Miniprotein binders against UPF0696 protein C11orf68 (C11orf68). Designs and how they scored, part 2

Target 1, 235 residues: UPF0696 protein C11orf68 (C11orf68), of Homo sapiens (Human) (q9h3h3)
Amino acid sequence: EDGFTAEHLAAEAMAADMDPWLVFDARTTPATELDAWLAKYPPSQVTRYGDPGSPNSEPVGWIAVYGQGYSPNSGDVQGLQAAWEALQTSGRPITPGTLRQLAITHHVLSGKWLMHLAPGFKLDHAWAGIARAVVEGQLQVAKVSPRAKEGGRQVICVYTDDFTDRLGVLEADSAIRAAGIKCLLTYKPDVYTYLGIYRANRWHLCPTLYESRFQLGGSARGSRVLDRANNVELT
Short names: E, the ipSAE of ESMFold2; O, the ipSAE of OpenDDE; V2, 0.75 times the mean of E and O plus 0.25 times the DockQ between their complexes.

## First folded at step 3 (miniprotein)

Design t7a (at its last look DockQ between E and O 0.01; V2 from the best seeds 0.00; counts 0 for: pae E 18.6 > 1.5, pTM O .687 < .8, placed apart)
Fold by ESMFold2, look of step 4:
Structure t7a (fold): chain B 235 residues (1-235), chain A 93 residues (1-93)
Amino acid sequence: as target 1 above (235 residues)
Amino acid sequence: SVEIRIEVTSDGRKITFRYTVSDPEELKELIELILEWLRRKGVEEIEVTVRADSPEEARELAEKIVEILRELGFKEVEIEIEGNRIRITAKLE
């Protein structure tokens, strides 16, 4: 609806990728140091540009936690982008199947669950739970945006290594819920991000594959996960 | 709608941004913000590819992009036109 706002947010996110990150790397840092790090850098207080009074004096693009098993693997992003240009020139139809095949061919398979929270204790508590799950090995890697000057909503991203592995994506959802997260989650494959395909795109593609809604009931607890492309409940 | 690709060389690495926009004013603000931020990070070269629904739309948008690049201090601005595509290359040196 508001294309200006959506594209501004996409540009801000990519600019943040270029700025320094605050990283807790479980591969090189003892797990016993995590709580002190979380207390020093709560995401509701870490500012994007190092405002006076914040714990950071320099710009911070993202706050991230890398798990002990994390191995960076973006795949063949350059080849993906080149094949995408060739496909557009070819005149062949652009469909969700086309993007899925490009991602598979070039091994750009990562994706992420996203949650949006206002600055404050709920955000910092949610991030702490996610960060602990990453360090303990239930999740592999996560990041959270710093606080913007206006104090708008912030985002936590929890990555999975293969969006075509539906069971793996659902396992990550389950681990997020086990950390006490009850808000709406949406899932976006990284291929859409690398190709610049956002909500208001010319191909009418839906970059969000899944939604997860927490439910409470009698003796049952769990997520209701909806496949956005097929409008099919997975759980 | 207009497709824009921005490729930037900074410290020997290439960074690619891709956008599809429907409003020229929205695009101008986005490009200005991105290019100013990237200039702070030691940007050497920039390549902006514009693909639109028509050659006239692409050219109009490319003219705005060239004005923005020159305003930001980019030099040696080169424009290449292929139908609905316009490629703009510029150097900060």
Scores: ipSAE 0.000, ipTM 0.141, lowest interface PAE 18.6, mean pLDDT 79
Fold by OpenDDE base, look of step 4:
Structure t7a (fold): chain B 235 residues (1-235), chain A 93 residues (1-93)
Amino acid sequence: as target 1 above (235 residues)
Amino acid sequence: SVEIRIEVTSDGRKITFRYTVSDPEELKELIELILEWLRRKGVEEIEVTVRADSPEEARELAEKIVEILRELGFKEVEIEIEGNRIRITAKLE
């Protein structure tokens, strides 16, 4: 993915955040209703713009599931952006360590495991597994993109509260694997998205901190997690 | 591409799944996963509707679906063919 394509996809994702969401909230809705909700709104059939014959008649930005312990905290995104502009103007070197420090200072610590799947049954099944893990309290929150008109890949995002908490990031990977997910996972802090740092950026920053590959017969986690910044295997 | 519609009746409610499959193996995986879901819900009967681009393709796919359903333990398989649309009804014992 070139920088332009990554920027376009991020802009589309931000635009989708402003559209209505289809949400299952385990804090207010009984877990027994999850199966009916998943059947009503399969991600492969929910359309971004509410196409005729889709389960949704109105535009949908995301389909999401909130766990019982979910508490939204985005930190000081505006302060983060201002500090980032000042940093760029200063001409100081920009490193992954610089971004980590900015994120900590402004309490913008959220991150997500990402998986990309083609529209269809495999996507809906993966989403159902993730949604169940969220409702059961193994994960805090997840979202999936609706089907685009072009039929491109859909993305499932599984969030963690703190990208600097390596243990929490690894626990989420384990829960995703326990839900039956075998595809490649990449972990991205939200700070990179908020600052417009995409693939092939001018600072040569990699927005992916971790990569998880499924492994048969391996450790209890069923995956190998690579720290991309240090090129070290964690598991 | 083949459009597959699976209708399941559970607790007096009809649930409809729609999928597009391009590969028979993908269809098998789909049916296996639906069956796992159905087993959890105590479903005894499944209706599968297949729509293909041609009557010949629909028939070939229907035969593969019937084989898959039989392998999965479905019995009393009924097939209705209307042009490029096939309806398959099967029961789990």
Scores: ipSAE 0.014, ipTM 0.239, lowest interface PAE 8.3, mean pLDDT 81
ESMFold2 (binder alone), alone request of step 3: mean pLDDT 72; pTM 0.677
ESMFold2 (binder alone), look of step 4: mean pLDDT 72; pTM 0.681

Design t7b (from t7a with F17V Y19W L33Y W37L K41R V43A L61F L69F A90G; at its last look DockQ between E and O 0.40; V2 from the best seeds 0.00; counts 0 for: pae E 8.6 > 1.5, pTM E .697 < .8, unsure alone 69.714 < 70)
Fold by OpenDDE base, look of step 4:
Structure t7b (fold): chain B 235 residues (1-235), chain A 93 residues (1-93)
Amino acid sequence: as target 1 above (235 residues)
Amino acid sequence: SVEIRIEVTSDGRKITVRWTVSDPEELKELIEYILELLRRRGAEEIEVTVRADSPEEAREFAEKIVEIFRELGFKEVEIEIEGNRIRITGKLE
């Protein structure tokens, strides 16, 4: 994916956060209703703008599942952005450590495992596995992008509360693998998205902290997780 | 190469996109794409910040952005110049 495509996808993802969401909330809805909801709103058929014949008649930004323990906390995003602008104006060196410290200071600690899948049965099956893991309390919250008009890959995002908690990030990877997901996973902190730091940036900052590859017959986790910042295998 | 930041405000939410552009034609396509996304969401204001290695390069790209805003039907265009950083604010209404 060229830099331009990555920025377009990021802009579309941020714009989708502003549109209505289709949500299954396990805090208010019985788990027994999940299968009917998944059948009603398969991600491969839900369209971004509510195309004729789709399950949705109105635009949908995301399809999401909230676990019983889910508590939304985005931190001080506005303060983070202001501090980032001040830092750039100061001419001080900007490092991954600088961004980590800004995130901690402003309590913007959320991050997500990302997987990209083509529309179809494999995507819907992967989403169903993730949604079940969320409702069962193995994961806290997940979302999937609806089908775009031009097609292309859909993204499933599985969130963790703290990108600085390595154990929590690894536990989420294990839960995703236990749900039957075998594709490549990348972990991105939300702080990089809020600051508009993408793959090709002037600071040479990598927005991907971790990469998970499925491993047959390997460790109890069923994956190898690479720390991209340190180029070290964690698992 | 010039660093471009676009900030759009809609219903009190901010969308920020950043990229590095070397070709002005890529800039036009990207601004048009973002504007299309924003028009669907009732965007009122777009802020584009240009940061270059020189004031001269920043000015060249800022002039192109102003031209793009005029072509896209922005009613009000404000320009703030701070050396090699230029902010262009466009209002749709």
Scores: ipSAE 0.085, ipTM 0.601, lowest interface PAE 2.7, mean pLDDT 85
Fold by ESMFold2, look of step 4:
Structure t7b (fold): chain B 235 residues (1-235), chain A 93 residues (1-93)
Amino acid sequence: as target 1 above (235 residues)
Amino acid sequence: SVEIRIEVTSDGRKITVRWTVSDPEELKELIEYILELLRRRGAEEIEVTVRADSPEEAREFAEKIVEIFRELGFKEVEIEIEGNRIRITGKLE
């Protein structure tokens, strides 16, 4: 009996959203305090449920950094979900364009670049680089999962405020790479998450909008970004 | 397939997640697992919406989900059935 099903993983993610978060908020905390905070709460050592000997004694759902320009706005998620239900019964075709319009209408425009790393120094170093980029203003907001009991891979999420703004999404990719991140990145608009549209869905929608691969040699560009919805390379 | 939506309220925060379950046999265990997980996290109110393939299937799921809410100690369990769609709300007090 290995790991969790996709449904169990979604349930764990929901519980993490509800548990307390460890947050460095640049809007209220001086940037000079960031390095001490990062040293106190490395994601490879912050445990999901507050194990003895960890930096946290209580459950932690996420570790997050908010930039000075961060303005929380999930949009009209309730209206989005109601409209999605109505759309499904309407007989209208369900396409990426339909989802895009629904997201625009209800102002649910956020999305995120995702990366998965094993616990350890590489994860902590990557998170520190991302957190600094957020505090310095190159990125808006990011979060990283705490260490799971079994010690599996952890995820760093780097948010953008408008997935329809291709330039903004690509600028975030560039900022992530400038922080020294070389692993595969995938981009998922939050509308897919709020509507429960995952990898295998009956509409054949692709929840991953972009993939970014770091170019290690033979190129001066840095990232190769593929638009998965249209199967087109952007960079 | 069965489509499930769960909405949770805790300390004024609302979290909504949607799933599509490919195997209906896993529905009961999945819902029980999710509701217990959320109960342990201090959820104050949980709403489960299920969209089945038929009204008969929806009624079957409604009965099982209501049992799970009650077994886990949720109070004020309310149920609404409309065709192939059900909505069940429970409060933890």
Scores: ipSAE 0.012, ipTM 0.446, lowest interface PAE 8.6, mean pLDDT 81
ESMFold2 (binder alone), alone request of step 3: mean pLDDT 72; pTM 0.677
ESMFold2 (binder alone), look of step 4: mean pLDDT 70; pTM 0.657

Design t7h
Amino acid sequence: SVEIRIEVTSDGRKITFRYTVSDPEELKELIELILEWLRRKGVEEIEVVVRADSPEEARELAEKIVEILRELGFKEVEIVIEGNRIVIVASDDPEKLKEIAEKLRKELEK
ESMFold2 (binder alone), alone request of step 3: mean pLDDT 66; pTM 0.605

Design t7p (from t7a with K14R T16F R18W T20R L33E W37F L61F L69F)
Amino acid sequence: SVEIRIEVTSDGRRIFFWYRVSDPEELKELIEEILEFLRRKGVEEIEVTVRADSPEEAREFAEKIVEIFRELGFKEVEIEIEGNRIRITAKLE
ESMFold2 (binder alone), alone request of step 3: mean pLDDT 69; pTM 0.633

## First folded at step 5 (miniprotein)

Design gA (at its last look DockQ between E and O 0.25; V2 from the best seeds 0.00; counts 0 for: pae E 13.8 > 1.5)
Fold by OpenDDE base, look of step 5:
Structure gA (fold): chain B 235 residues (1-235), chain A 80 residues (1-80)
Amino acid sequence: as target 1 above (235 residues)
Amino acid sequence: SEELLWKIYKLLRKAWELLRKAEELGDPEAIREVRELIWEALELIREAFEKGDEELIKEAEELLKEAEKLLEEIEKKLKE
């Protein structure tokens, strides 16, 4: 993904955030209704614009599941953005450490594991596993993109409250793997999105902090999480 | 160009700010038109990005200015 693709995806993601969401909220809806909701709104069939014959008649930005412990808190994004502009104007070096400190200072600590899957049974199955893990309290919140007209891959986002909490990030990876997902995962803090830091940015900042690969074979079976900043395996 | 990317970033940030302000108003019907303008601006930003077209960026900027004005008008009406 070139820098262009990343900004395009960010624009699309922001546009999707403006459209209605299909939400299962475990705080208000019994967990016993999850299977019926998943059957009604399979991500591979839910269309971005409510195409004829889709489960949705209206545009859908995201399909989401909120866990019992979910509390929306984005922190001081405005303060973060102002501080980021001031930092750019200062001509001071910008490092991943700088962004981490900005995020901490403004309490913009959310991040997400991302997986990209082709539309179809595997996507719907992966989503069902994630949704169940959220409702069961193994994960706090997740969302999946609806099917685009052009097709292409859909993204599942699994959030953690604090990208600086390495243990929490790893626990979420473990929960995703326990849900049966074996594809490549990338972890991205939301602070990078809020600051417009995409791939191939002018500051050479990598918005992906972690990469998780699942090994299928032998005694080494399991998730391998790479710290991209330090190029160190954590598991 | 790096300059175009920076312009795009600024517009995306503005769009996000406007969206957040709209959400804070708490009236989905009142903000519908504003949301539509922001959406259209985002589409233009996307297209501008794909094509490297600065004129589309200017158009997107104007849509976001219109959205901002509408939000201010809505906010005034909600305070009356």
Scores: ipSAE 0.026, ipTM 0.486, lowest interface PAE 4.3, mean pLDDT 83
Fold by ESMFold2, look of step 5:
Structure gA (fold): chain B 235 residues (1-235), chain A 80 residues (1-80)
Amino acid sequence: as target 1 above (235 residues)
Amino acid sequence: SEELLWKIYKLLRKAWELLRKAEELGDPEAIREVRELIWEALELIREAFEKGDEELIKEAEELLKEAEKLLEEIEKKLKE
């Protein structure tokens, strides 16, 4: 169903979260092992359900790289969700400002840049560049979806720790571009994900805060970053 | 479908919360049955999503209630 595409994607993401992940954790694994790990598990060949002939024999939900500075802190997600339910019954308007305030109050501030690429060399090369940037400390944590049985684009997620910190979000965009990534990027705060608010939601909220497009330039890897809420260029 | 996805989301959250609480006890042998119930519930939730079967959601919910009750009993015994 076209009207339930976002809900289907959300449920698939939840199912992937509960399956095993393939993780390179720079906090416990030497950086010199990264290239071998990347060669063993290219995202275009790691299958979602462990197809015959793939490098994985069991289901894989996500392939992830944790940087040396990665410190997981999801915040008060339980309190956030309780406050969200109360807000929905209160008659108060539900706006992007409302979600921002809930996220701040409950310390649920993480978000992610997203990119969608077809399976193949371009995806594997992009992932390798991102993974290397994470291990080298330019980014903190990233993950990529495995190859789905039906095919289609895969997603790379690059996390930041505070979506209200515009400079930090722009710095992550810059690090992604420095890794050679030229495709469209969209940025989504995790608060929308934890509350189950996706693109086709009943409140008509736009969970994409920023959009980044690679700009043609002569010297530096740059991008044009638009604030989707205010239709304002940030760069 | 939206109601089913919301139910699935809430049960996944509950299942992971129970697993985290069980793991915090630091005694894998003591919580073995709790862990088994939670993983069985997760399997039912996956099947419910794939088939759109709300009855499997009810079954998963009952397993999580059983897991929570058992975990509380284990916590009580360890406190004694």
Scores: ipSAE 0.000, ipTM 0.183, lowest interface PAE 13.8, mean pLDDT 81
ESMFold2 (binder alone), look of step 5: mean pLDDT 82; pTM 0.800

Design gB (from h3b with K13W M19L R23F W32R; at its last look DockQ between E and O 0.48; V2 from the best seeds 0.00; counts 0 for: pae O 13.0 > 1.5)
Fold by OpenDDE base, look of step 5:
Structure gB (fold): chain B 235 residues (1-235), chain A 80 residues (1-80)
Amino acid sequence: as target 1 above (235 residues)
Amino acid sequence: SKELIEKIEELLWKAYELLRKAFELGDPEAFREVLELIREAFELLREAEEKGDEELIKEAEELLKEAEKLLEEIEKKLKE
């Protein structure tokens, strides 16, 4: 995925944040209703604009599941953006460490594991596994993009509260793997999204902090998590 | 060219700021209209990157100006 595609996807994701969401909230809805909700709104069939014959008649930005412990806290995104503009104007070097410090200072610490899957059974099955893990309290919150008209890959986002908490990031990876997901995962802090830092940006900042690959064979069956900043395997 | 990429990045940032402003207005209809223009601009910018076509970049820039103007008009209406 070229830098442009990543930026376009980020803009579409921001746009999708403004459209209505299909939400299963485990705080208010019994867990026993999850299977019926998943059957009603399979991500591969839910369309971005409510196409004829889709489960949704209206535009849907995201399909989401909120866990019982979910508390939305975005931090001071406005202060973060102002500080980022001031930093750019200062001509000071911008590093991953700078962004981390900005994120900490403004309490913009959320991040997400991302997986890209083609529309179909595998996507719906992966989503169902994630949704169950969220409702069971193994994960806090997740969302999946609806089907686009162009039939591109859909993204599942699994959030963690703090991208600086390496253990929490690894625990979420483990929960995703326990849900039966074996595809490539990439972890991105939300701060990079809020600051418009995409792939191939002018500062050469990698918005992906971690990469998780699942090994299917041998004595080392499991997730291998790579710290991309340091090029070190964590697992 | 490096210059072409830098211009695309500039316009992508402008598009992002326009989306942010539209979001801050809290008007879903306004947001949708702005988003449509921005989406079209993104398509042009993608094609411009692939082809190295500066004319497509200019067209995208004009769409973003239209989106900006639309936002200003909406902001004005919401304050009345």
Scores: ipSAE 0.000, ipTM 0.219, lowest interface PAE 13.0, mean pLDDT 84
Fold by ESMFold2, look of step 5:
Structure gB (fold): chain B 235 residues (1-235), chain A 80 residues (1-80)
Amino acid sequence: as target 1 above (235 residues)
Amino acid sequence: SKELIEKIEELLWKAYELLRKAFELGDPEAFREVLELIREAFELLREAEEKGDEELIKEAEELLKEAEKLLEEIEKKLKE
């Protein structure tokens, strides 16, 4: 059922975070090596637990590309988590505005565009386009899940520094579309991830802040972007 | 059956909360110790829902009590 699936998916995401990652780091690796690396580790063939016949022999939690200018800054995550625990015991209502304020107060402002694709050439092609955009400096950092045993859709995450900076979020959307991505994109602030707030959570919070839909004859950006929190179109 | 499903959902949430607390400690070895118990509990709860088996729910609940105790021991050690 959906409640069982939500907790299970969240738990496995945490497990993936804690397992080893396959990383192409443009800060220390020449860009000319990217295409060979992509060919060696296509996300449709890299298996979560190192299945026989896959290119990896060890478990892989994520496949990631770090751009030349990537500078990690998670903010005050420990303070955020402590404040969240205190809020839950306070009896005060928990709303989307509450989460936004916690994120701002503790400077946990990063977020990510998400896209879900079935294993295969379409996924590998999309990932390669995103990875090149990161190495070329149009995007800062991205990751993709490896192939799961169940054979379901995989996810590509493209990060931005500040979910409250709408221009920056829209610029990332535009760079994703310029890489040829036409599927639905959803945007999730990292505050929801750090607090374990996933789809179908007990507070009925919606962790999706923005949606992006590709439009052939649309705006100059080629996307229609909706702010789900305020029910406002940004494009 | 409504009460059985509600109990399963309650235990799924408890399992997730315990694992999230372990994750927040930032210690991969400690996380993996808790994770092993949580994965087993999830498997029991999935099977319990499929078969309508209350005994599997009780087994899952016992595993979550073990996970909670383990987490408390880990938290104590880290604060010392």
Scores: ipSAE 0.596, ipTM 0.896, lowest interface PAE 0.9, mean pLDDT 87
ESMFold2 (binder alone), look of step 5: mean pLDDT 81; pTM 0.780

## First folded at step 7 (miniprotein)

Design gC (from gB with E17R R20W; at its last look DockQ between E and O 0.87; V2 from the best seeds 0.71)
Fold by ESMFold2, look of step 7:
Structure gC (fold): chain B 235 residues (1-235), chain A 80 residues (1-80)
Amino acid sequence: as target 1 above (235 residues)
Amino acid sequence: SKELIEKIEELLWKAYRLLWKAFELGDPEAFREVLELIREAFELLREAEEKGDEELIKEAEELLKEAEKLLEEIEKKLKE
């Protein structure tokens, strides 16, 4: 529903996190097996709940590729959430700087570039390019949602380990573009996800930190990247 | 009104916290049971916001209490 769509989508994403994932883990699987794996599990054909005729018979929450350098670390999420609740009851002001400091204090620094694509060849091709970039070491970790029965756009998430490291976030954008991705990208720090901040709110917090638009013949990175909080271009 | 919007935001935070607690249990079936009640609360809160209806907020709050009770029962069973 258009009133609380973000909340419903976030809740479904949590459910997806708990279902089985289809994972290509470069830390334990040779890179030469990647192409066969991609052919077996195209995101446009892998279904969320194991529909008849799909390559999976059981639910799949996410399709993911872990790079050789991937080291999972979500930080102190429980401490972050407790501090957030205490802050809300304290009457102290809440600003974007407040959330940045909470994320730093609790080591919840990861974030992700997001792209939304309809099911089909373009989605599968984009995912294959991202997956190869991860296995080759240009990106750290990525996931893509499976196909919903009703259809609709699917999401590819490309993670970075520190949203406060602006250069690192821009390098990930450049690696995504080098993989041939031309669609709009938005960057969201995980701290907002862990605090349930998905939409317009009384504190005017904006969960989308950066926006990237492809530009032929532009910067060496191939993108125009906008800082959404300050409405200024970084490239 | 501003007071109604603040109450809705308070209940959305409570709903999110209940979902997160259910998520941390690591049991997808248990999570889905809690999620069903939370989705119903989302719809009541949406309608309450559209109509300015405080009775729908009370109904949503009661659903969240039911979700909290369900979560406590699930947590107890899993500790056994």
Scores: ipSAE 0.594, ipTM 0.851, lowest interface PAE 1.3, mean pLDDT 87
Fold by OpenDDE base, look of step 7:
Formats: C-alpha cells, structure tokens, sequence
Structure gC (fold): chain B 235 residues (1-235), chain A 80 residues (1-80)
C-alpha cells in the first residue's frame, strides 16, 4: 500500500467517525435482540452513504456493538498531541518506548485488533461472531466499516482498554479466535492513530505491535501471536 | 533528498493536526470542507515525493494555509 493510502484511509476513518453510527448497546438492549439487529444490518449490505436498496437510507460511518463493561475513554488526546509536537521540536530520539510513555502519561491506552474481509457471507458471519462475543462479555467493544461503493475490503476493529496490558491483548485474540475467526489479525494502539503514525516515518515506528496468525494443523493448533517490536512469539 | 522528505513529513503532520482540530469542532460539514483541502494537499505531497518536486510542496503548503484559515473562520462562526 502506498504510504499516502494509509493517510487517506485515516482521513476517511475520521470522516466515518463524524457520520451516524448503527449501534447495538448491550447495556440498554436485551441480548435476545442481537440476532434480529444483525439480520437487519448485515455489514456487507449496510452502505457508507445510504445507497438505494441498502438497509440504511442515510450515511453510516460505523456499525458497532457495545458490551456491558464498555466505557468510552479516549484520554487526553490534546495533551498527547501537544507533547508529541514538543518532542519533535526537541530533536530527542523517538522510540516505541517513547510513544508508550506518552500514551501512559496522557492515558491514551486503547488499542484494537484489526481484520480485513471482503464483503459477503464470511464478513457477516465473522461480525456476528464478534458481536455475540461482545454481548456475552468476552470482548468490550467492536466496530465494522460499512460497505464502500468500490466494494473494497471492510474492516472489523475489536478494542482493548490497554495496549500495554499484554495479557488483555492476548485474551482478546483468544476470544476472537473462539468466535471462529481464522484470518490474519493485526493489533494497533490508538496512540499511533492520534499521532498520525500510519506510514514509514523518520523514526521507523511501526504502528502494528502484534500480529496474530491462526494455525489449522499439527500439534500446535491455535493462535500464534508475534510481538512485532521485539520479533518474539508470545504464544 | 532528506530535506524534501522531512518537509513532506512536516506538512503531513500539519495536515493531520488541522484534521484533528476540525474533528474536535464536532461539525460534520465543517470537517468535510477542511478534509477536501487536506485531500488535495495529500495528492500534491504524494506527487512531490514521487517526483522530487519542490513546487508541488509549496502548492501543498498553500492549501494547508487555506485550510487553516477556513478552520479559523469556522471556529469563529461556531462561537458566535
């Protein structure tokens, strides 16, 4: 992917965040209504701009499911960005450790497992599995992008509260795998998003901290999680 | 050149900061107006990186200044 493609995708994601969301909130809606909601708004059919014949007549930025324990907290994003500007101006070395410390200091600790799927039954089935895991309390919150006009891949984002909590990140991977998801997963902290770290940069910062691959065969069936920063397998 | 890349990175950061400021206003229409200018700037910066063209960088910088002015005008209107 062209480095500028990532920046365009980030800008489009921000635009999507500004548009209305289709939300199932398990805190206010009975779990028994989830199947009907999933049938009404399958992500492969929900369109970004409310195309004729879609389940939505108006633009939809995201389809989301909130779990019982979900509490939105983005931390001090403005303070984080100001500190990042000051750090850039200082000429001090910037490392993944620097970003981790900035994130901790400003309480910007959220991160997400990402999966990219083509529109269709596999996407809708994957989303249904994730949505159920959220409603059952195995996951806190997830969202999926609506269908674009170009028919490109849709993204499912599964959030964790703290990217510095390795156990919590691994537990979310396990829950995603238990939901029947077998595709490649990448984990990205939101701090990288808030700082515009999407592409190759002068500090060689990689926005992907973890990669999860599912192995179907052999004695070692299961998820294999790679720490990308240290190039170490965690599982 | 290293200098060209660093200038592009600087302008990309400026563009991103403008998008965040627009996002924080919470007005979807205002955000879209800023976003269009930023998209144009990204295209110029992409072409500048590919060609090593400093004139395209200057054009992108002017678009970002326009986006900044637009954002200031929007902020004024939202406070009135």
Amino acid sequence: as target 1 above (235 residues)
Amino acid sequence: SKELIEKIEELLWKAYRLLWKAFELGDPEAFREVLELIREAFELLREAEEKGDEELIKEAEELLKEAEKLLEEIEKKLKE
Scores: ipSAE 0.712, ipTM 0.897, lowest interface PAE 0.8, mean pLDDT 90
ESMFold2 (binder alone), look of step 7: mean pLDDT 81; pTM 0.775

